# Designs tried in a protein design chat: VH-VL binders against q9h9l3. Part 11

Target 1, 176 residues: q9h9l3
Amino acid sequence: PRKMVAIDCEMVGTGPKGHVSSLARCSIVNYNGDVLYDEYILPPCHIVDYRTRWSGIRKQHMVNATPFKIARGQILKILTGKIVVGHAIHNDFKALQYFHPKSLTRDTSHIPPLNRKADCPENATMSLKHLTKKLLNRDIQVGKSGHSSVEDAQATMELYKLVEVEWEEHLARNPP
Key: E = the ipSAE of ESMFold2; O = the ipSAE of OpenDDE; V2 = 0.75 times the mean of E and O plus 0.25 times the DockQ between their complexes.

## First folded at step 4 (VH-VL; framework fv_amlenetug)

Design c6 (at its last look DockQ between E and O 0.28; V2 from the best seeds 0.00; counts 0 for: DG spot H106, pae E 13.9 > 2)
Fold by ESMFold2, look of step 4:
Structure c6 (fold): chain C 176 residues (1-176), chain A 124 residues (1-124), chain B 108 residues (1-108)
Amino acid sequence: as target 1 above (176 residues)
Amino acid sequence: EVQLLESGGGLVQTGGSLRLSCAASGFTFDDYAMTWVRQAPGKGLEWVSAISGYGDSTYYADSVKGRFTISRDNSQNTLYLQMNSLRAEDTAVYYCAKSPWEYFRDGYDYFDYWGQGTLVTVSS
Amino acid sequence: EIVLTQSPGTLSLSPGERATLSCRASQSVSDYYLAWYQQKPGQAPRLLIYGASSRATGIPDRFSGSGSGTDFTLTISRLEPEDFAVYYCQQYGDSPYTFGQGTKVEIK
């Protein structure tokens, strides 16, 4: 009954020596994997390190990027009132300067039934790449050109669907 | 110079209400999340409530949910805390605190400027 | 909710000595989401350290922060008379944001 979306973000380095992670791309997909949002985002601070090997973000992507304040408003309108699925999703919310209700948050890096399906220890934190290969027989994040946030958001939704019934029942019995 | 000035504290009876205000100056108020933190006499700090820069998101500690309402008036550079159904355990100095970021960061921050606080005393 | 436990509760030292204050978290907290504050009697807290190790504006270099995961440390390399106060750690990674119970640094 409650609508569900999956989110993934890519970060660049800002602040001293580029060690602060700032939002530079965000992708949101619906339950069926259709793209609802996919924008490059211009951080409000000077970009020190594009982190291109992991982020896939290059200087040319920033030329017409949406300013952070505007992008945040657009993204939060999509997320409000929905169950939001992500992988290590706290980092995405921190980059958005946003606190989503824990009761409406699903983190595929911390779902014991999902690890069990992958024949992994239930308490292990598994990478999105590893879970996707094991459970969906797909390779994501291939090559050295960085990650695709659309691909990663779609994979995250598919992984959650594998355990959705079991995990939603668990959360109903054990509210966060 | 960033300044935060709380007001509206005082003595109230259990079950009563107060509204706290925090007047802000020296920065662009609507670009920053604002927070209330309290400290019972002789005790440590407790986070109470936070509000996003545009006021579109609000957050509350479990101990105050349903009784306290945070709000802001960006045209007046003022943060508010409406406190209803007050209890003895709400007795504290209430501090207004500012996020240190130049862009919007809501609820996920440390606090670089604090007001001097306003004392709320709730008698049984 | 993440509980922060500070130790010792009270640290009695003389000016010129090195102070080491510990903050232990009940769950892992990334380096970016840990802050330290100083509070003198009758005053509001003052930010010392953010991001576990970054000094706030105007904070002397005798203050330093370190640590990761569940264990964090504030060090005052050489205590000055104005450093005798209560010190709090804070996590800001999960709501509710929580503070440690404080370490009082007092003159011996």
Scores: ipSAE 0.005, ipTM 0.471, lowest interface PAE 13.9, mean pLDDT 86
Fold by OpenDDE, look of step 4:
Formats: structure tokens, sequence, C-alpha cells
Structure c6 (fold): chain C 176 residues (1-176), chain A 124 residues (1-124), chain B 108 residues (1-108)
């Protein structure tokens, strides 16, 4: 079986009015929740909005941040050949300007059995925070200091593990 | 300078087949997903098919699934569209379009560069 | 899929006038992922705007994009003779990435 990793990214706003989401932090954990990667990343464009209350990113974090192209190379090296788990993961891939094969991607925001387990509508998109509270009895993304991408990646992996067997069987029968 | 040049268009009978090509230059071809978009005469733009940078993932519009096959030869910097079982409604100018991001290996996005297109006419 | 509806269908204006084009989505477009293209007669489409408001390389500053959610706008502050063309919006927030039906900007 292929190795699994979970990824979570934090984005800042660039471009006009800060509407462009640019990668500013990326965290990757393994199946056991061990951190494989956690770096602040310097976008190629001027940051207009740090989105600190959500991203946790501040200007000081960008002083020694890893340039985007370098970080992307490091991250891709880790992801290549693995099953990548994330929540609303298309946003992470878009920020990375890299898209992992769909057959090797697991998005916890689109797993009906996971929602069912949480007593939520199967076809609804639930937040990582809600699912984590309901299924893991843990509070994440609390306070006003912004998210912890490591914490979010770990929670994402733990959530997936709850439905891994069932979902992998489903995917085997219904390849994307 | 990025350049995309389509070829292979022409007149074909209903039920016939045609293979389009798109020659790419001015960028690292295999770093980008490529897309075919078509435009019927006097009509709007319609997405047809897309292929990942390495060619390991393909996508098709419902209107062409089972009939069209997208492929690429990264050693030749060329994108292809094999069109089978052609129908009158497939008549259009076919454009090849480049995705905007490096290492866009799966799916498709918006398109920062387009070819000039090649006309495909399907007649009875 | 997200359906994009552009309005008006045709916009008749004179050189020097302001053009305002609308693109409305059937549902919210995530992360402002909307693009605008220009297509002149007999030519391929050209990217104008991406990310709802980011101007593509080489595009004059008279072109601007705005909006979020379901409502987006392309503005041409002062029409030049070469700006008379068909304009398309495209969303890439959710697959499939769909186009609007286009707005024709023609000379009055």
Amino acid sequence: as target 1 above (176 residues)
Amino acid sequence: EVQLLESGGGLVQTGGSLRLSCAASGFTFDDYAMTWVRQAPGKGLEWVSAISGYGDSTYYADSVKGRFTISRDNSQNTLYLQMNSLRAEDTAVYYCAKSPWEYFRDGYDYFDYWGQGTLVTVSS
Amino acid sequence: EIVLTQSPGTLSLSPGERATLSCRASQSVSDYYLAWYQQKPGQAPRLLIYGASSRATGIPDRFSGSGSGTDFTLTISRLEPEDFAVYYCQQYGDSPYTFGQGTKVEIK
C-alpha cells in the first residue's frame, strides 16, 4: 500500500485588493501525525493582506521565509507517489500551482461516510473544525491568533483514518 | 515567446475521424496542462478536453466522451486530439490553450495563451 | 456545474465611452477564480483578467475586473477602436470550468 501524507496550507492575499490567494505556509504530516514539512513560504508577489486572524501569518514570518519556487520543489518531492489527504485540498494545490493526481488525492470535505459518521448530511460540505469537534472531540482553530496548519493537517489525517477502510474500498470500486 | 499552432482541421463526413495537432513552443511544455476549446461558427467558447502535464490524467466534456481522445507527446512538444464518430454539432474552430501555472500536472484552469485555431467542418 | 450568464448580450458604444460588462454565476465562485477574455473577429481569445481583478501581462490599465461571489464585472474605462470585440468570462473555482456566453461590444 502507498504511503499517506496529509497537507494543510495557509494563504495570504496578493494582487489587487489581496484577492489572490498565495501560499505562505505549508505543513505536511505522515500517517502517524509526525511533521514531515512545516515552512513559511515567501510569495513571489507583494503581500497585500496577511489574513492573520485566519492564516496566523504575520509580516515577521516572511523575513526568513522560503522562496515559493524552492518551497514548491521541496513539497512536490514529498508528495510525489503518495496518497495526499487534505480538507478542501483543491485550494492547497491551487496555491501550490501543482495538482496531484486525483486517484491519489483524498479530500475529507467530500467523503460522505465521514459526514454520516458525524451525523451530518452526506452531501454537505462541513468544516474541518466541525468534523474534528464532532468525531475527535477536539477543538481546533480556536482563538484569534490564526490557524495552525500542523494542527489542521494532523486533524485531517485522523479524520480520514476513521473512514479509511470503507473509503478506500469505495474508491477501488469507483475509481475517480 | 509562447506560441501554439493548431493543424489537422478540414472537411469530414458525419461518422468520420480526424486528428488535430498543436505544436507548442516558448515554454517548458510538460510543466503545463493543455486544453482543447472549440467554438462553433458564430457561437461561444466550449471546453472540450484537457490533459495533465505528464499525460497521466485526461478530462472530457460530456458531449465528446467516448468519441474524442486527448494525448500529448512531450518529446515533440505536441498536443493531439483524436476525434472519432464526428457529428455535425462538432463543427467548430478548435483551439489549443495553455494552463497558467508551472507544475500543473492534473486538471485544467484558466488559459493564458491560445493558438489561432483550426477549423473542423463535419458535413452530411 | 456553475453557469455563467453575461449581460448585456450586445453593448453598442462609441470610442471614448466607458464599457461595463457583467458576469453572474449560478452559485458562488470560490476564491475569486474568474477570468475574462477578449476575442476579436477572426482571432483567438486573449486573456485579459484572472483572479477576478488581476490584469494579465501586457493588458492596458483601461481594463479592470472586479467582483466576488456571484457577481463580477469587467470595465473598460475608455474604449479604444481596437476594443470592439466579444468578451467572455470563465470560472475556474469549481470543475468543470465553464464559460459565459459572451458579450459583444460593438461600435455605435
Scores: ipSAE 0.000, ipTM 0.550, lowest interface PAE 10.9, mean pLDDT 91
ESMFold2 (binder alone), look of step 4: mean pLDDT 90; pTM 0.920

## First folded at step 6 (VH-VL; framework fv_amlenetug)

Design y1
Fold by ESMFold2-Fast, scan of step 6:
Order: C-alpha cells, then structure tokens, then sequence
Structure y1 (fold): chain C 176 residues (1-176), chain A 124 residues (1-124), chain B 108 residues (1-108)
C-alpha cells in the first residue's frame, strides 16, 4: 500500500583524480513512469570529470543548475515514506548523502528472481542495459551523448513490475 | 564470454621502452574503465594505471607517472600501455583488468575479469 | 593513500577447517568499497567478494566477507583442497586503489 517511485541519478567526478561521485542530475518517476522530478544539480565541489559519455552532463548544464543543498531537500521530500526502486541504488543514496530504510528500498541489481527471468546467475550484478534488453527487448543508453536518467528510471520501474508480486511476497516473509 | 589477452611482454634493457597490448572480447569495450595491474615476482598486486571508456580520463600510480602512458583503441577493442624509461623495479607480470560496472565508475573500481598476464623483465 | 595490512601473513590449515583472514585499513574505507581476490600459482587473480560482503558470480557460499570502516574479514567456512591459495584485499573507496600484501593459506 505504500506509494512507489523509481530514481536514477547522474554523477560527475569530483575530488582527487575525479574519483568521488557527486550528484549532477536526478530523475524520479512514479509507478506509471510519469516524471515527478528531473533537475540538473550543481555539486558543491569542483567538477574534475564530467563523465559525459555516461552522465550526459556538460558544462552548460551547470550554469543554472539547482544547488546541491536545495535539490537534496526537494528530492528527499519525494522519497521519504515511499518504496524507492533503483538500479545499484546505493550509489544514488550515497550521492544524495541519504539513508533510505532498507525495508522500503528495491534494488533491481540485487533481485534474484529478476536475474533468473533474464537467464542470468541469481547472485550476478547485471547492468540495467542488459536486463532491459533481455526482459523488455528494449535498447537503452544508446549512443555517445550520455544516458538519460529519465529513461533509466522508467526502465528500472518497468523491470521491477515484472517481479513485483513475487518479490513483495518474499520480502513480507523475509523482512530485510 | 569475456576474454582479455595481454601481449607485448619480454626482456628489455634498463632505460628502454616496451608497449603492452590487451585484446578484449565478449563485452562492449568502450563502455568500461580498463586497468593495468602488475605483480613483481613473489610479491603482491600493484595498481598501475586506468583509463575511462572513451579515453578522456587517465590515471597513473605515482611510481609510473611521466614514464607510462595508457591508451585505448575502441575500434579494435584494444588497451595499450606504453612503458618508457624502464627500471629494474618495473619487472613484473602485467595484467589487463576490467571494471565490472559501466555506470558510476568511481563506485565500482574492483576487477571482475582479468587477463592471463604478460611478463616484463627489465635488466641491464 | 590508504594502506591495507593483511593478517596473518601465512595461515596453515587442514581441509575442513575454517579460515579467517583479516584486512585492516589505515583510514576508513568509503562506503565499504573493499574487494577480495584469490590467486593460485601461475594464475591471474579471481574476484571473490566486492563491497565488503557481496559474493561475485560463481563463488561458492563457503566464502563470505564482513566488516566496515577499517576492519574487514574474509571467512572460508570449510576449506576445500582448491581453496589453498593467496588472498588479497583491495580498497576502491579512494584513489589510488590499493591492495593488501596478501595472506597465504597453505595446507598443514
């Protein structure tokens, strides 16, 4: 009975050698795939590596981007109390500097029935692109201009829906 | 099936140069960070260098900075390590290694697949 | 740079026994981004554990990782003959990525 949303964040590299992932874009969609939030976000630290091939972030996106502290407040208001679906979602929560309850978190990179449906080993960490191709017969993250966090959030929600009934039942019997 | 195959190792004189290659197959090469890790005879593992999927970012251990150059040819699915001004302490088996995740690379810089390694011996 | 210290340097055990390997970091490892590798003579390293506790694909359930912050452990619940090897920990929470010096698990 809790509302459910899916999230996907784009990160840029900050800190030494650009190895720290800092939030630069966040997209949140509802159960039906409608966009609830989609903003470019300005990190508080100097951007060393835009990671544009994957993030789609360029310098021009940062000119009038929402400052991290303000964006974080907006995002957390949407996530709080909801079931949040993501792929490798720990990275998104780390970038948001946020701890979401494990009981309300669904990570499509760590759902054994989903991997089983894709004919992949249950404990393997499969990419969103691979699972979407195998299970939805759809190509995402196409081209060299970077990923669409909206597209990724929508795909993530659709993947979760494939196993939602059985996985929610499993979690009810085996609380995290 | 992911495969990484190193080549180019051999005996080289102190102060000399050598270029290593790593032929990759079984995955979309351009989407992944690639790394060189070395292991001196009887010793542990040492990270040497990394390169982003499109080659726009490169990283080096302090011990090789200014002497080694990492590069890649995505059209040929090949990773390279150009080694100049070689020293005796560069003697090692050099492994080509792949990062496991194409998304958010700074969070996933462990190595899910490794090549067989190629031995570089530096002597006078 | 984060220095990883593994202990013991050598662990001499018999098949069927439990092996407990330690990896200690000189400073806190961000997000517990720590991996464990197995290496047999003449072979490349093989990934066992990532993120401190997640088993890699194809790794038997007798291997488990635990710990956080500066103290990490690899446990092999019941040693099989094929488990006698050198084990390395690696942190990827901060650049440069660093490895421990290794623990050799040898047959008694």
Amino acid sequence: as target 1 above (176 residues)
Amino acid sequence: EVQLLESGGGLVQTGGSLRLSCAASGFTFSDYYMTWVRQAPGKGLEWVSAISGYGDSTYYADSVKGRFTISRDNSQNTLYLQMNSLRAEDTAVYYCAKSPWEYDRSGYDYFDYWGQGTLVTVSS
Amino acid sequence: EIVLTQSPGTLSLSPGERATLSCRASQSVSSDYLAWYQQKPGQAPRLLIYGASSRATGIPDRFSGSGSGTDFTLTISRLEPEDFAVYYCQQYGDSPYTFGQGTKVEIK
Scores: ipSAE 0.005, ipTM 0.505, lowest interface PAE 10.7, mean pLDDT 86

Design y10
Fold by ESMFold2-Fast, scan of step 6:
Structure y10 (fold): chain C 176 residues (1-176), chain A 124 residues (1-124), chain B 108 residues (1-108)
Amino acid sequence: as target 1 above (176 residues)
Amino acid sequence: EVQLLESGGGLVQTGGSLRLSCAASGFIFSDYAMTWVRQAPGKGLEWVSAISGYGDSTYYADSVKGRFTISRDNSQNTLYLQMNSLRAEDTAVYYCAKSPWEYDRTGYDYFDYWGQGTLVTVSS
Amino acid sequence: EIVLTQSPGTLSLSPGERATLSCRASQSVSSDYLAWYQQKPGQAPRLLIYGASSRATGIPDRFSGSGSGTDFTLTISRLEPEDFAVYYCQQYGDSPYTFGQGTKVEIK
């Protein structure tokens, strides 16, 4: 059996008009929801837009933040060889400039049985907030001060655990 | 801005030798694995050789093992390919390409940046 | 080694049409580690897609990749004149890295 972790990243806007998403925080939790990694990360490019309402990132978080290359090294060391759970996880991997094997990737935004349990159309992309409220009776991403990537990673792991047995059996019969 | 610039190609007789260079800029050179990919005239792409970021691991296609040597000088941001015992079938444009991996690994590599290529023509 | 076979060899299409390019592997590509490159005449290849479906930075959204296992597809939803090029697939799930023979897209 492979070990399993859940990840959630926060991005800030860099590049022309702040349209490029650059990694500015990453949280990784283990199967039980314990934090394995949680650091603010300094992008190598000038930050144009902190996107604070969603990211929770402010200029003070960049003081002494871990440089991108060092943080990426630490993060990939944790992810390599493990099953990695996330929500719309392709965005996190893109920000990390990393490709994780699809056979070891679990995206809670694209698991039909999870949507079915939430009484949602199987092939729709539902938000983490919606699925967490429907299936775990918990409100996340509340308020106007930005999201907690730790909270999001923990919720993502708990959502996956609801369908883990069924989905792993499906993947064993239908390899990606 | 990431830039890769190859040089050293030219005409050479069968059995001869050439050394190709690739000058890299715009990224921390020692953090990335580098590769050589070649393309024979009118043909597709063929992977030739790869080297880890610090140069401690090297890999070669079977067609060039024992004849080609990949190396790098991280102080000069330069990648090299020493080609010995050249054959007519080594005639190709040789591209320098960068792996996206930052961890001294030559595995699971696609190539996010390529140089313009340098032509090597081997005549009998 | 994994052999990649691309089809068709040549596509001749009008601007605005959809282009669909196939890449088939002789055995399953581990983790769907498959990339697509565009090469214009006299130029180096340019990365379009990696991991079968992830668009590289700066690549227009009309380019998309799909597929898994042994059957992969590159789709260009609305062909532009600048899309005239040869397209190569590459697997990196197993050593040695191998490329398909290419598909040429010619605009009518």
Scores: ipSAE 0.000, ipTM 0.446, lowest interface PAE 20.7, mean pLDDT 86

Design y11
Fold by ESMFold2-Fast, scan of step 6:
Structure y11 (fold): chain C 176 residues (1-176), chain A 124 residues (1-124), chain B 108 residues (1-108)
Amino acid sequence: as target 1 above (176 residues)
Amino acid sequence: EVQLLESGGGLVQTGGSLRLSCAASGFTFSDYAMTWVRQAPGKGLEWVSAISGWGDSTYYADSVKGRFTISRDNSQNTLYLQMNSLRAEDTAVYYCAKSPWEYDREGYDYFDYWGQGTLVTVSS
Amino acid sequence: EIVLTQSPGTLSLSPGERATLSCRASQSVSSDYLAWYQQKPGQAPRLLIYGASSRATGIPDRFSGSGSGTDFTLTISRLEPEDFAVYYCQQYGDSPYTFGQGTKVEIK
């Protein structure tokens, strides 16, 4: 069996008018929810828009933040060869400028059995906040001071565990 | 459950203005980037404009920059496209489209739900 | 911008036959962020495939996507009457979004 981790990244706006999403924080947790990695990451380009309502990132967090190239190397060492769980995980991989094999990727925003358990249409894309409230009876991403990527990664792993046996069996019979 | 309903299309003269609306329901509107895509009669799809979930970032095709303005009212779950200085080449069905991801902050994604479209005809 | 070129422009086939549709990008599509849509006359596009090979929810397994980099394929293993439509590819790896010009799958 392959080892499994969950990831959540926060991005800030760089480039003209802040239109480019650049990695500014990454959290990775193991199967039990223990933190394996959690660092603020300094983008190589000037930050135009901290997007604090979503990211939770402020100028103070960039002081002594790990440079992108160094952080990316550390993160990829953790992810390589593992099953990686995330919610809308393609955004995280894009921010990391990384391709993870689809056969080892699990996206909780698009697992039909998970939506069924939440009494949601199987074809709908539900937010992490909604699924966590419905299935775990827990409020995440509260307030307007930004998200906690640790909290999001932990919730994502817990959601996946609810359907893990069923979904892994499905993937074994129907490889992606 | 997810629905997108466009309105505001019609016939307008060259140089005129129109404002399109897209009423969204069945999802947390402010968590998702939204996009306008158009299709000229008998032609293919052309991306026009995108807006981030909280409205802080907007993006435009070169063909509409300076003439079109995308905006959203998250309290009313409504997306807008203000079209000024209209040209015959802007004649198209305009579709409202939703990004699939809560974390999509740029609007650069694929579209899991589309509205029915609203026809804009620009003539002399 | 990335230009997507679809081929053939028109594919004339009978129900029960296999359809193979190509989409070529003018430069490598980041992370293989490529989607396929189906559009029937008078209707909005419908998402079929995203991330080059992931089938959207509710889409029959006769539809499959493959490819990477600059060369992508949509395959319909056994055409049903409802599959005769126009198909568009779209990249979302780089701004701005771009679509292919479309491939029409029509009854022979």
Scores: ipSAE 0.005, ipTM 0.481, lowest interface PAE 11.2, mean pLDDT 86

Design y12 (at its last look DockQ between E and O 0.19; V2 from the best seeds 0.00; counts 0 for: pae E 7.4 > 2, placed apart)
Fold by ESMFold2-Fast, scan of step 6:
Structure y12 (fold): chain C 176 residues (1-176), chain A 124 residues (1-124), chain B 108 residues (1-108)
Amino acid sequence: as target 1 above (176 residues)
Amino acid sequence: EVQLLESGGGLVQTGGSLRLSCAASGFTFSDYAMTWVRQAPGKGLEWVSAISGYGDSTYYADSVKGRFTISRDNSQNTLYLQMNSLRAEDTAVYYCAKSPWEYDRSGYQYFDYWGQGTLVTVSS
Amino acid sequence: EIVLTQSPGTLSLSPGERATLSCRASQSVSDDYLAWYQQKPGQAPRLLIYWASSRATGIPDRFSGSGSGTDFTLTISRLEPEDFAVYYCQQYGDSPYTFGQGTKVEIK
């Protein structure tokens, strides 16, 4: 089978009044939760709003951060040809300005069996924080210092592993 | 220009259900988080619910958790609020409002554009 | 949750006077993510200020915001007839985001 990785990205505000969302951190973990990539990324535009409450990004993190164009190349090299797991992964791919094949994409915000295990409506969109608490009995995204993209990527992989056999069989019968 | 037009308000009985709609135009709808804010007659503003741009994350005030469901149809540029198990204290003008940040994951924002509001009256 | 308390509840002034509206938070607002809105009778709220001091597009320069942490102020340097309205502050630094109860600016 193909190799599988999980991804989570953080964005900051750029452009007029900080209203544009730009990639500022990306974390990628392997099937076992080991970190394959975790870099702060410098947007090509001036950062107006760090959005620290949610992103966890501070000005200090931009010192020696990898420029967007270079980071994008590194990230895409890791993702290409692999099954990529994420939560609300469309946001991450948009920030990367990247299209990943739907057949190799797994979005834990849109897997009905996962919601069922969490006693949530199958077609509802549940937050990563809620699913992780319900199914893994673990609190993530705690406090006011922003999210850890490593922690989020690791939780996302663990959530997917709970339904992997069932969902891969479903996808084999119902290709996207 | 950005426009938000609410509809679906009306008179409903306690325990009943109602679905509000907000038709959006003038911006790339799927890129922005959307919210519902209500205002009871003669009172202040109360945040009700928020949804991220792609609909991947939803957030609710404690007063409506388990009773209200926010959703969106990005193909039709429409935001919804499904309200179940309505109570007299849910009586309010409900406003649709837009967040300024693109594909925001937080769901909590300030609101740069508001609709005209739609009145929901819950009585018995 | 963060409770926002606005004062005064009602501010009675004449056109041409300076209005100073207070918004106090029960705990520090992260990143000073605080906005101000104006609401006239029968109308939806209108954004005036965001990020404590940034003026929204199309808002006259007589409106200004200031403050940080727990104490924020909206100032209208010279009231015009159209400025008599209710003003709300809102924080978006912490979940759930909350509004103040409002300050009514009315004609003396």
Scores: ipSAE 0.047, ipTM 0.667, lowest interface PAE 5.3, mean pLDDT 89
Fold by ESMFold2, look of step 7:
Structure y12 (fold): chain C 176 residues (1-176), chain A 124 residues (1-124), chain B 108 residues (1-108)
Amino acid sequence: as target 1 above (176 residues)
Amino acid sequence: EVQLLESGGGLVQTGGSLRLSCAASGFTFSDYAMTWVRQAPGKGLEWVSAISGYGDSTYYADSVKGRFTISRDNSQNTLYLQMNSLRAEDTAVYYCAKSPWEYDRSGYQYFDYWGQGTLVTVSS
Amino acid sequence: EIVLTQSPGTLSLSPGERATLSCRASQSVSDDYLAWYQQKPGQAPRLLIYWASSRATGIPDRFSGSGSGTDFTLTISRLEPEDFAVYYCQQYGDSPYTFGQGTKVEIK
């Protein structure tokens, strides 16, 4: 239980035309959903598009944001040696410029037992919003001011708990 | 360079089904959201459906909800549109379009690259 | 749903003239996420402008976008023969994402 964390990140647009995604917020929660980390992060390159409608990030958040290099170091120290749960987590790791060991990674967007519980096709990739509504009876990502990475990380951990025993047994028999 | 090639269009009777495919090359497919946009003969553009880079979020126009299913296979760089319960008003050229955002979770949808389209004709 | 109304429906001009195309939204477009496309007969659309005023890669500087909120404009400062086409605006700030009905720019 204490070996596991959930992570969610929000990204802004950098690079040519704002098309590159750079980390601008990261939230990490423990097994019980307590917040271990929640910081706005200043990308090392110029922000072209805040993508606020989805990211929830505005110019004001960047004024006292933690520089990427420092934030990355803090985040990786929290993740080291732990099982990390996320939803479509590949995106979060790419934004961190980091690749967590696959044996310690859990992606709620790719867990067949979770889809079965939601009465969804087992090989479908399901959104966090839909899984959370169906299986936890909660509405997340509500409104037009962007997503909350804390809310999303907490929902992701709760979803994983629904299939944790079954999926951990599966992975023990079928190592990635 | 980025290339998008649609296929699977054709003539289908009302109530029938058809699956469209879009083969993508020249970019890291899984990093980008993909969209279907259609254009009825002699008419303007209509957004149909979008899917995030890893497929974890899907979006549908009200006119197609419950009948169309968007999906993707990132190992084969292919986008799909399963069209069921087809109606005459679904007759259109269907374009595959790429969104510009890396790691798109939002369905953010202006489109920097388009395929040449595939014609779907639904006859009564 | 945000309805985009383009005007005029048809714009008849000669090469070298200035074209001004309007796109009016029924509601304010979130963050001015408004794009413009060019489409020639038998071809796929081509992105010209995104985010109301940002020119897409490879688009000549005679194309410019302006406006905010509910009123947006595409300007072609000096029409070239290759610019005679249909132009669409598109909002991507709020689902469902919508297109205007198009403005045809044709040779006089």
Scores: ipSAE 0.034, ipTM 0.653, lowest interface PAE 7.4, mean pLDDT 88
Fold by OpenDDE, look of step 7:
Structure y12 (fold): chain C 176 residues (1-176), chain A 124 residues (1-124), chain B 108 residues (1-108)
Amino acid sequence: as target 1 above (176 residues)
Amino acid sequence: EVQLLESGGGLVQTGGSLRLSCAASGFTFSDYAMTWVRQAPGKGLEWVSAISGYGDSTYYADSVKGRFTISRDNSQNTLYLQMNSLRAEDTAVYYCAKSPWEYDRSGYQYFDYWGQGTLVTVSS
Amino acid sequence: EIVLTQSPGTLSLSPGERATLSCRASQSVSDDYLAWYQQKPGQAPRLLIYWASSRATGIPDRFSGSGSGTDFTLTISRLEPEDFAVYYCQQYGDSPYTFGQGTKVEIK
């Protein structure tokens, strides 16, 4: 059995008028929810839009932020060989400019048994906030201060644990 | 190629109901907020309603609050607008429009792609 | 709500001429979140400018946006025959997200 981690990233806007999504924070937790990694990350390009309302990122967070190239190396080292759990995780991988093997990836936004448990359509894409509220009776991403990537990563892991046995069996029978 | 195709428009009597649909293709539907914008004949544009990518957040203009309901089915790549208690002033071409981004809540409410629209005519 | 007033109502020009369209907001538009659209008869609007001065993908460089706060301008440096249409400004800084009433650019 492989070790499992959950990841969540926050992005800011770079390029002309901030239409490029660049990694600005990454959080990784283990199976128990312990934080393995949580760093603010400095994009290689000038930040045009901090997207603070959603990302929680502010200018002061970038003062001592880890350069992207260095952070990427640190993160990839943690992810290598592990089962990586995330929500809409393709966005995180895109921001990291890294693609984890599909067979070792678990996206909680595309797990029909999880949706079913939450009384949602199995093939619908539901938000992390909604699933967390329905299944864990917990409110995340509240207020106007933006997301907490640690909180989101922990919630993602806890959601997956609810359907882990069933889903892993399914994947074993139906490998991607 | 991004495609947005509205349907469901037609003639309806005052007080009646109508449900519009917008079929989307060419992009990851759930990654973008979607919006309805309408245009009365010979008039300008009016923002009507918006919904987040996951559907958790909905927004309405005061002119349609309590009467219109926006929803989406991400498994079918379809946006909906349920219109109840229709009035003459609701007569318009209804466009579905794509936001350039998805954020929590409504995101940025400008629109990089539009459908061709569907005409709704409310008669007395 | 933020009311956007466009001027002039109609602009009559010839191909090759410069067009200047104004959009004035009743209050400051947050973060200059202002867009411009072009609409031709029987067609859906097309995004031209966003964030007051950024051209959308595929938009010719003869289109430019400028301004901040309450005063915004769309400029067409040299009108092409296909540029005769109605132009709308729109703010997305604050809900409800409102449009101007439009400026018609017609052939003189």
Scores: ipSAE 0.024, ipTM 0.673, lowest interface PAE 4.3, mean pLDDT 92
ESMFold2 (binder alone), look of step 7: mean pLDDT 90; pTM 0.912

